# Designs tried in a protein design chat: VH-VL binders against Flagellar assembly factor FliW (fliW). Part 28

Target 1, 154 residues: Flagellar assembly factor FliW (fliW), of Carboxydothermus hydrogenoformans (q3adg3)
Amino acid sequence: MFILRLFSPAFGEIEADESQIFSFPEGLPGFSHLKKFLLIRHRDNSPFFFLIAIDEPEIYFILIEPSRLLADYHVELSCEQQGLLHLSEETPVLSLNIVRIPPEAKEMIINLKAPVVFNLQEKIARQIILDADYPVRYPIPLSKVKEKADAGTK
Short names: E, the ipSAE of ESMFold2; O, the ipSAE of OpenDDE; V2, 0.75 times the mean of E and O plus 0.25 times the DockQ between their complexes.

## First folded at step 15 (VH-VL; framework fv_sonavibart)

Design q5 (from q1 with heavy chain I103L; at its last look DockQ between E and O 0.86; V2 from the best seeds 0.80)
Fold by ESMFold2, look of step 15:
Structure q5 (fold): chain C 154 residues (1-154), chain A 126 residues (1-126), chain B 103 residues (1-103)
Amino acid sequence: as target 1 above (154 residues)
Amino acid sequence: QVQLQQSGPGLVKPSQTLSLTCAISGDSVSSREAAWNWIRQSPSRGLEWLGRTYYRSNWYNDYAESVKSRITINPDTSKNQFSLQLNSVTPEDTAVYYCARDLYESGNYYGAFDIWGQGTMVTVSS
Amino acid sequence: DIQMTQSPSSLSASVGDRVTITCRTSQRINSYLNWYQQKPGKAPKLLIYAASTLQSGVPSRFSGSGSGTDFTLTISSLQPEDFATYYCQQSDTFGQGTKVEIK
């Protein structure tokens, strides 16, 4: 059993379970020095996650699960990309996209071209640039996100 | 608005140290959203990325393997600039040297360079 | 040891021509591919980033496409100011350049 204690200006005191920690062998673009991140869901049933750098906890990213908002968005990895993540058909995988929410904006901006793909078994992750021609800047109104989150079941 | 202005000597003798500086206006060398690079260009070798320095919660450097043992890039926050030191130069280091800033857009880095200095021709010869 | 090869290394074209330049890498690189224009005596200028995204202030006649190891830059109707050398770049590696000259 391992508990890691962190302080983040955005989140305060954080206690992390080992199962929430992912290794990023190449970090993220602009943050290649950050190799370990804590993944936390915003709250129950939220499409949002936070990805917090363990070594520099003031650095974090907001991620969204795109299937909650975009029915036609499909993450298809090449064999080479699957190899980078040690993926097989049975490997449990989570795919999330980095989003930016400007302070005054009524929309959020999603990088659909480059999801962050998590190998849930080996606890490794990478940002993967898809072959499909998705945009790196895809705006979605925040009102649509709230409507989907509030809808719940059905 | 952001501009990069280079300075440094254009002639360096073999085995000496090449030293250049890049002054930044319209941005801060310690901006958490920035990264500051040196890139050189020669007719025989083309464009070569040499390294970068950047601040997040600490200062970090990334250096190209080809020069890693000889290169140092340092920020100077008081003068709002960053420097290149390349030790033990040979004629193979003759090139136009550029400083450049990483493209940052909506929280993302693309590994592209959107702002460049004017370039400094450096000749390594006795 | 990643190699990036542009094709052709040079070409001659007339104003109004459609120009296509290719960039191939020896293996897939998990990084965005970017394109630059350089005129004599000047620093490179970013044209396209992330394979297909046009940089602000760049004319719409420029476009980019491709994925994996094969990428293209297209100029739909060549203009007099487009005679220059074009470079692709991915991670810390640049292509050797493609010089576009007046026919």
Scores: ipSAE 0.714, ipTM 0.882, lowest interface PAE 1.2, mean pLDDT 89
Fold by OpenDDE, look of step 15:
Structure q5 (fold): chain C 154 residues (1-154), chain A 126 residues (1-126), chain B 103 residues (1-103)
Amino acid sequence: as target 1 above (154 residues)
Amino acid sequence: QVQLQQSGPGLVKPSQTLSLTCAISGDSVSSREAAWNWIRQSPSRGLEWLGRTYYRSNWYNDYAESVKSRITINPDTSKNQFSLQLNSVTPEDTAVYYCARDLYESGNYYGAFDIWGQGTMVTVSS
Amino acid sequence: DIQMTQSPSSLSASVGDRVTITCRTSQRINSYLNWYQQKPGKAPKLLIYAASTLQSGVPSRFSGSGSGTDFTLTISSLQPEDFATYYCQQSDTFGQGTKVEIK
């Protein structure tokens, strides 16, 4: 089994399986040069993930699983978008959203307009701008997130 | 709070090099949340993005294909500025040149330019 | 090469009018659509980013909508200071501009 070992200033030494490595053919906006990322769940039942650039481990993103917080949020991809990710009906998919948690903030800001969609089978991912009218800035109280995280552990 | 101040000659002879600088105030040229661009505008070509420079863990550049062979954008961390060099200019390079910053908001890039320099009219003429 | 086409290229309107400008891209790309206002002798000013998000400090009479290849900028009630040229932009490509002139 291939084990990836990297050091991130924010996280320290990280060991991960190859299954956690995703290719971003187009990178991410503002980081187009970064093509490989490590996806790590914050905790076993946490809605939070970390997306860490393998080539530049100093660069990382916080992602959240919005489905756990927003019942009416649905990611609908066009056929073209599905094609870009090599998605079929049988393809296991993970959809996460970039979240910003400002220091000392009581709210986090989620980009609902452009989720990061992961093809878990082929290990490719892209941030996809949805056609649906979702906001790029959706504030959520951090207290709500904690409640959901705690509920999931029960 | 963030401002871009352009400087450089407004007249360049054909085949010479166009050189401009953009001084940054209120932000750092080395900011990992920024990208620094040159854009020009002319009646014939409209608004045209030329290229950008940005720092993450290293310095990177993107250039427009139309000028890729002639363009260099360099950061200067000591002066907190970045420059444009465009070699072998022709009258077609006559335009108002702008430096601009990419918008970074809430952990996202939008491909938008939120801060602009004042613009520099550059005329290529013999 | 991606082409962006604005419609109309120019229009005449009066203060208080509703103004609508369209931007169409030649192909769908996975990039945000942004709108700018430019006045003579000035740099473009960002109005709307991500198709519909109003830039800080921009009046609420400005709005954006659309997805895919078709986008719209709307000024609900044109003000004297709104006479300018407007540009759409996606990725590193700008539209040709729409000049809003006083009728």
Scores: ipSAE 0.855, ipTM 0.939, lowest interface PAE 0.6, mean pLDDT 94
ESMFold2 (binder alone), look of step 15: mean pLDDT 91; pTM 0.944

Design q6 (from q1 with heavy chain I103Y; at its last look DockQ between E and O 0.91; V2 from the best seeds 0.81)
Fold by ESMFold2, look of step 15:
Structure q6 (fold): chain C 154 residues (1-154), chain A 126 residues (1-126), chain B 103 residues (1-103)
Amino acid sequence: as target 1 above (154 residues)
Amino acid sequence: QVQLQQSGPGLVKPSQTLSLTCAISGDSVSSREAAWNWIRQSPSRGLEWLGRTYYRSNWYNDYAESVKSRITINPDTSKNQFSLQLNSVTPEDTAVYYCARDYYESGNYYGAFDIWGQGTMVTVSS
Amino acid sequence: DIQMTQSPSSLSASVGDRVTITCRTSQRINSYLNWYQQKPGKAPKLLIYAASTLQSGVPSRFSGSGSGTDFTLTISSLQPEDFATYYCQQSDTFGQGTKVEIK
């Protein structure tokens, strides 16, 4: 098992193994030059994840699993999109959405239109723009996020 | 309120270098939330993206393949500007040139040009 | 090469008309589609980003829809200030434009 040590201004020293590293063949929009990211969960009971660029670790994204807050949100990928991620019927998949928290925030804003989809077997990922009509700016009150996280939603 | 102001000559002779400057007010050329683009428009080619410069943790440039061998886009942090240089111009480079800002929203890059300069008509002729 | 084609290339309309402009690509591009309005002698102005999200300060009579390879800009009731040329854009590619003229 390989241990990677990484320093991030936002996170300090991070120790991770090879299984937490994902290849992004096309990077992320606006960051196409960044091809490898470290995915870490905020805490064991948290719905939040951090996606940290390995080559430039001051760059990171905050992700959330939306199914923990939104029961009706479903990620449906086209056959072409599944092919880009090398997905078959039994491939383990994780789908997370980018969030932002405005300053002095009472809400967080989720991009439901374009989840980041992870092939957990091959360790590749892409941000995928869904065909379904979901908003790119979906606000959720932070009080609702805290209550759902504490209550063990699902 | 972000504004872009262009400057530079409107007439350039063939084989010379086209040089334009875009001054930024209300934002920083080194903003991690933006990218700074040049786009041109002509009757024969319509709107054509040429390239961009942006800062994330380092400076990066992206250039269109059609002009990649001739184009340079540079930021100037001390003057809060960015420039376009296009070498070895021909009459086919005659166009209105625009500078424009990419919109970036905390981890969401839409590739949309939300702020544009006023445009500079550049004619390449002897 | 991926081609972006707007339809129609031009149209004539009257104030109050519903106007629909289509943008189609030869292949799916995994990028957001954006719409712009341009008046003569002026720079383009962003109207809609991410296919359907209205830019701040843009009137609600403008709307966008579509996904994959087929996208639509709609003006529900054309106003005098809406006579202009409209462009779609994905990534670093623009459509050829649609000119909306006074009938």
Scores: ipSAE 0.701, ipTM 0.881, lowest interface PAE 1.3, mean pLDDT 89
Fold by OpenDDE, look of step 15:
Structure q6 (fold): chain C 154 residues (1-154), chain A 126 residues (1-126), chain B 103 residues (1-103)
Amino acid sequence: as target 1 above (154 residues)
Amino acid sequence: QVQLQQSGPGLVKPSQTLSLTCAISGDSVSSREAAWNWIRQSPSRGLEWLGRTYYRSNWYNDYAESVKSRITINPDTSKNQFSLQLNSVTPEDTAVYYCARDYYESGNYYGAFDIWGQGTMVTVSS
Amino acid sequence: DIQMTQSPSSLSASVGDRVTITCRTSQRINSYLNWYQQKPGKAPKLLIYAASTLQSGVPSRFSGSGSGTDFTLTISSLQPEDFATYYCQQSDTFGQGTKVEIK
């Protein structure tokens, strides 16, 4: 089993399984040169993930699983978008959204317009701009996140 | 708060090199949340993106295919500025040149040019 | 190469009018659509980013909508200061512009 070891200034030494490595064929917007990322869950049952650039481990993104917070949020991909991710009905998919957590903020800001969609089978992912009219900035009280995280642990 | 100040000659002879500089205030040329661009505008070609320079863990450049063979964009961290060099200019390169910043917000890159320099009219003429 | 086409290229309107400008891209790309306003002798000014989000300081009479290959900029009630040229932009490509002139 291949183990990835990298050092991130924000996280220190990280050891991860190869199964946690995803290819971003087009990178991320603004980071097109970065093609490989490590996806790690913040902690068990946490809705938060970290997406860490393997080639530049100082670069990372915070992601959140919106389905745990927003019941009415649905990611609908076009056929073309599905094709880009090699998705079929049987393909296990993870959809996460970039979240901004300002220091000392009471709210986090989620980009609902452009989720990062992961093909868990082929280990490819893309940030996809949805056709649906979602905001790029959706504020959520941090208290809501804590409540749900605590409820999930019970 | 963030401002871009352009400088450079407004007249260049054919076959010579067009050189412009863009001084940054209120931000860093090495900002990992920004990219620094040159865009030109002419009646014939409209707004045309030429290229960008940006720092992440290294310095990177993107250039428009139309000028790729002739263009160089260089950052100067010591002066907190970046420059444009366009070689072998022709009258077709006559335009107003702008430096501009595009930015990403904590992982969200919109590709939007939110800060612009004042523009520099560059005329290529004998 | 991505081509962006704005419609109309120019229009005449009066103060108080509702103005709608469209931008169509030649292909769907995974990049945000942005709108700019430019006045003579000035640099373009960012109005809307990510298709529908107003830039800070931009009046609420401006709005953007659309997805895929079709986008729209709307000015709900045209003001005197809104007479300008408007551009859409996606990735590194700009539209040809729409000049909004006084009727």
Scores: ipSAE 0.847, ipTM 0.935, lowest interface PAE 0.7, mean pLDDT 94
ESMFold2 (binder alone), look of step 15: mean pLDDT 91; pTM 0.943

Design q7 (from q1 with heavy chain Y110W; at its last look DockQ between E and O 0.88; V2 from the best seeds 0.74)
Fold by ESMFold2, look of step 15:
Structure q7 (fold): chain C 154 residues (1-154), chain A 126 residues (1-126), chain B 103 residues (1-103)
Amino acid sequence: as target 1 above (154 residues)
Amino acid sequence: QVQLQQSGPGLVKPSQTLSLTCAISGDSVSSREAAWNWIRQSPSRGLEWLGRTYYRSNWYNDYAESVKSRITINPDTSKNQFSLQLNSVTPEDTAVYYCARDIYESGNYWGAFDIWGQGTMVTVSS
Amino acid sequence: DIQMTQSPSSLSASVGDRVTITCRTSQRINSYLNWYQQKPGKAPKLLIYAASTLQSGVPSRFSGSGSGTDFTLTISSLQPEDFATYYCQQSDTFGQGTKVEIK
């Protein structure tokens, strides 16, 4: 029932409900004072999301859900990391990765080493640095992302 | 090419204020992709991070607990520089002081100091 | 309170040796680990960031590995110019340094 209204220079006026708000108890690296973020999917069936700081909405991050693009990418959290996110066996979770799209670029760069993990029940999230040997700079051609997104329309 | 150039006096009397400046070329002190740090090094304490200033939507500062009550770091956008002021110095503040830049990449904050100033030896003595 | 301990504190090695330096933290830090080289009279120089990513212009004989609380810097074939002190750093904390002396 609660509708959040905010203005972002990049997105204009935004209306969202409380279910899209996540608490980041330690913020994000480099943005430790930003504790609340709005998570918005770019559009239906898009693998892209935006993570927008509620207190400073000119600050935002582009995230991607890697499961539709990278079949062998698995997020394995330690017991300590699961505890920090209040995760149990039945807890619904979402794992998204920060991407960078350089100007005039034909590719995007994904940080596969450090996903942002969301507890969908308690609405908390953290960026987690994985123990697995994943790269911090993984390039993917934008044409491949478009083709995979279109193929996933159904 | 990003360069950091330090300036300031190398001798400061006890109880006075240590004041240093770091001039930036090839980047902007108000860059939303950087943070601007002061770090010192002494034989007894090794490398010690003191604090940073950075601009996102506003200006922010983070200071080390060991100096938090005495330190101020100020940006100057018109001169493209940032300063260190450390109040009430003692001989234990004698060190080489460095300014340094953090690396950022659109939400990927490595926390790594990729560019350093040349260093300024500051001696606290009467 | 996070403590970072480098091992060894100093070492002596010959040209061509493989040198390994370790960095351990007292607890997992949700931040990246970085490595620096410092030669006498000069500022530290970034070698490796995010545990294993080589900084531009750094020779490929340097490499980094590790995760969690245990990290390693390796010099695959020590050169005379590698005489220096090496530091790990995570967040706002530096290790105490490892001095590499050439025999």
Scores: ipSAE 0.612, ipTM 0.849, lowest interface PAE 1.6, mean pLDDT 88
Fold by OpenDDE, look of step 15:
Structure q7 (fold): chain C 154 residues (1-154), chain A 126 residues (1-126), chain B 103 residues (1-103)
Amino acid sequence: as target 1 above (154 residues)
Amino acid sequence: QVQLQQSGPGLVKPSQTLSLTCAISGDSVSSREAAWNWIRQSPSRGLEWLGRTYYRSNWYNDYAESVKSRITINPDTSKNQFSLQLNSVTPEDTAVYYCARDIYESGNYWGAFDIWGQGTMVTVSS
Amino acid sequence: DIQMTQSPSSLSASVGDRVTITCRTSQRINSYLNWYQQKPGKAPKLLIYAASTLQSGVPSRFSGSGSGTDFTLTISSLQPEDFATYYCQQSDTFGQGTKVEIK
């Protein structure tokens, strides 16, 4: 079993297995040079994830599972987008959204327009701009997130 | 609050090097949430992106294919500015040149140029 | 190479008119579309980013819509200060511009 060990200034020493490593063939917008990322869940049953650049571990993103917060949010990819991610009907997929959490903020801001979609089988991922008319900045009270996290633990 | 101030000559002879500087105020050339661009505009070619420089954990550059062989964009952290050098200029390089910032906001990159310099008209003529 | 085509290249309108400008890309790109306004002798000004998000300080009469390869900038009620050239942009490519002139 391959174990990845890296140091992130924000997280310290991180150990992860190969199953947590995803290739971003095109990188992320604004970080096109970064092609490999580590995906880790914040905590057990937490809706939050961290996406950490393996080559530059100081760079990380906070992601959230929107399905836990937004019942009416659906990620629909075009055939072309599915192709880019090598998705089929049987492909296990994880869709997460980038979250901005300003310091001391009561709200987080989620980008619903452009989720990060993970092919869990091939370990490839992309941030995809959806055709659907979703906001790029959707505020969510942090209190709601905590309530959902607590409810999931019961 | 963020401003870009351009400087450099407005006249360059053919085969010489076009050199411009863009001074940054209110932001850092080393900002991990920004990229610093040169864009030019002419009646014949319209708005044309030339390239960018940006810092993440290292310095990176992207250049337009049309000028890649002739262009250099360099940051100067000591002066909080970045420069454009375009070698072997021809009359086709005559344009208004702009420096501009595109921003990255907490994992979101819009690819939008939100701050622009005042522009510098550069004429290539003998 | 990606081409962006705006329609129309120019239009004449009156104050109070609804103005619509279209931007079409030659191919679908996984990048946001942005809109700019430019007045003579000035740098372009960002109006809309991410296809439909209004830049801070921009009047609400401006709006953007679209997805895929087709995008639209709308001015609901043209004001005197809105006579300018408008550009769409995606990634590192700009449209050719649409000049909005006084009728």
Scores: ipSAE 0.782, ipTM 0.922, lowest interface PAE 0.8, mean pLDDT 93
ESMFold2 (binder alone), look of step 15: mean pLDDT 90; pTM 0.935

Design q8 (from q1 with light chain A51V; at its last look DockQ between E and O 0.90; V2 from the best seeds 0.81)
Fold by ESMFold2, look of step 15:
Structure q8 (fold): chain C 154 residues (1-154), chain A 126 residues (1-126), chain B 103 residues (1-103)
Amino acid sequence: as target 1 above (154 residues)
Amino acid sequence: QVQLQQSGPGLVKPSQTLSLTCAISGDSVSSREAAWNWIRQSPSRGLEWLGRTYYRSNWYNDYAESVKSRITINPDTSKNQFSLQLNSVTPEDTAVYYCARDIYESGNYYGAFDIWGQGTMVTVSS
Amino acid sequence: DIQMTQSPSSLSASVGDRVTITCRTSQRINSYLNWYQQKPGKAPKLLIYAVSTLQSGVPSRFSGSGSGTDFTLTISSLQPEDFATYYCQQSDTFGQGTKVEIK
């Protein structure tokens, strides 16, 4: 397996499997120029992921899988949106949400309206704005994140 | 708190270059949480986005396809402002020109213009 | 080429009326839909961003909804200060505007 090496001011030296690279055909909103990202999980069985721009690795995003924290959150893509991601019934898919954790905050802010959806087979991804009326700023206590992580390991 | 102040001439002759400046107070033109836009408004074509400049790890520009061959938007970090240059103007470029800020929030780009300059009426006529 | 069409282009209403303005795009755009208010001689003012999120300082009588290609701005009880022109915007495209006039 090929090891990809990156340097980022926030992460230092990163070694990752090149297969963890995803193509973003339209980039991310506000970052349309960045077409390739590295997706890595935080090392300590953390529920968090980092999405790191390969061409500009000082730029990164924090993601979380909300299904453990929000039982009623459902990512439902239109047929058109499924087509843009080349999704079929058997395609393995990962859906993650951008999170902001303000300094000294006791809560995190999740964008539930626009998950980042990954086609794990073709290694393409997009941020998709859902038809459902979810908020773009959903606060959740950090204590809830810890509690759900512990329950999941039991 | 954040304010945008526009300056520039209100009358420009056809074939010349339209030049406007937008001065920023209460924020930085190099903020990685903002982008700096030019938008114009005319009775015939309504509100029309022209382009933006923004800093992330580098400076970037996005320009509307309709004007991309004629437009330049430049930041000036020492004066904390950004400019619009529109070359080879015609009477169809007559409009009120606005500068505007859109914002980013930790990877969330809404494409919303939350702060606007006061507007500059520009007439292109002989 | 993406077109955004607001309906109606103009309307007359009385204080206290419920006002509904629609915005329809020619195709789905993977961008947030935003709404602005503009009074004569002034720049547009952001009201709603991301379809339904109320901008800070905007009264709660304003609300937004919709998805895909069809979006709606609602003013639940029109006030004297609400007589203005309203615009939808998605990505780099604006609607043509809806002028709300006193009846």
Scores: ipSAE 0.703, ipTM 0.874, lowest interface PAE 1.3, mean pLDDT 88
Fold by OpenDDE, look of step 15:
Structure q8 (fold): chain C 154 residues (1-154), chain A 126 residues (1-126), chain B 103 residues (1-103)
Amino acid sequence: as target 1 above (154 residues)
Amino acid sequence: QVQLQQSGPGLVKPSQTLSLTCAISGDSVSSREAAWNWIRQSPSRGLEWLGRTYYRSNWYNDYAESVKSRITINPDTSKNQFSLQLNSVTPEDTAVYYCARDIYESGNYYGAFDIWGQGTMVTVSS
Amino acid sequence: DIQMTQSPSSLSASVGDRVTITCRTSQRINSYLNWYQQKPGKAPKLLIYAVSTLQSGVPSRFSGSGSGTDFTLTISSLQPEDFATYYCQQSDTFGQGTKVEIK
């Protein structure tokens, strides 16, 4: 079993297995040079994830599972977008959204327009701009997130 | 609050090097949440992106294919500025040149140029 | 190479008119569409980013929409200060511009 060990200034020493490593063939927008990322869940049953650049571990993103917060949010990919991710009907997929959490903020801001979609089988991922008219800045009270996290633990 | 101030000659002879500088105020050339671009505009070619420089954990550059062989964009952290060098200029390089910032917002990159310099008209003429 | 085509290239309108500008890309790319306003002798000004988000300080009469390869900038009620050239942009490519002139 391949174990990845890296040091991130934000997280310290991190150990992860190969199953947590995803290739971003085109990188992320604004970070096109970064092609490999580590995806880790914040905590058990937490809706939050961290996406950490393997080559530059100081760079990381906070992601959230929107389905746990937004019942009416659906990620629909075009055939072309599905193709880019090598998705089929049987492909296990994880869709997460980038979250901005301002310091001391009562709200987090989620980008619903452009989720990060993970092909869990091939370990490839991309941030995809959806055709649907979702906002790039959707505020969510942090209290709601905590409530959902607590409810999931029960 | 963030401003870009351009400087450099407005006249360059053919085959010479076009050199411009863009001074940054209110932000850092080494910002991990920005990229620093050169864009030019002419009646014949419209708005044309030329290239960018940006810092993440290292310095990176992207150049337009049309000028890749002739262009260099360099940051200067000591002066908080970045420069454009375009070698072997021809009259086709006559344009208004702009420096511009595109921003990264906490995981969101929009590819949008939100801050622009004042522009510098550069004429290539003998 | 990605090409962006704006329609129309120019239009004449009156104050108070609804103005619509279209931007079409030659191919679909995974990048946001942005809109700029430019006045003579000035640098372009960002109006809308990420297809439909208004830049700070931009009046609400401006709006953006679209997806795929077709995008639209709308000015709901044209004001005197809105006479300018408008550009769409995606990735590192700009449209050719649409000049909005006074009728």
Scores: ipSAE 0.852, ipTM 0.936, lowest interface PAE 0.6, mean pLDDT 94
ESMFold2 (binder alone), look of step 15: mean pLDDT 91; pTM 0.937

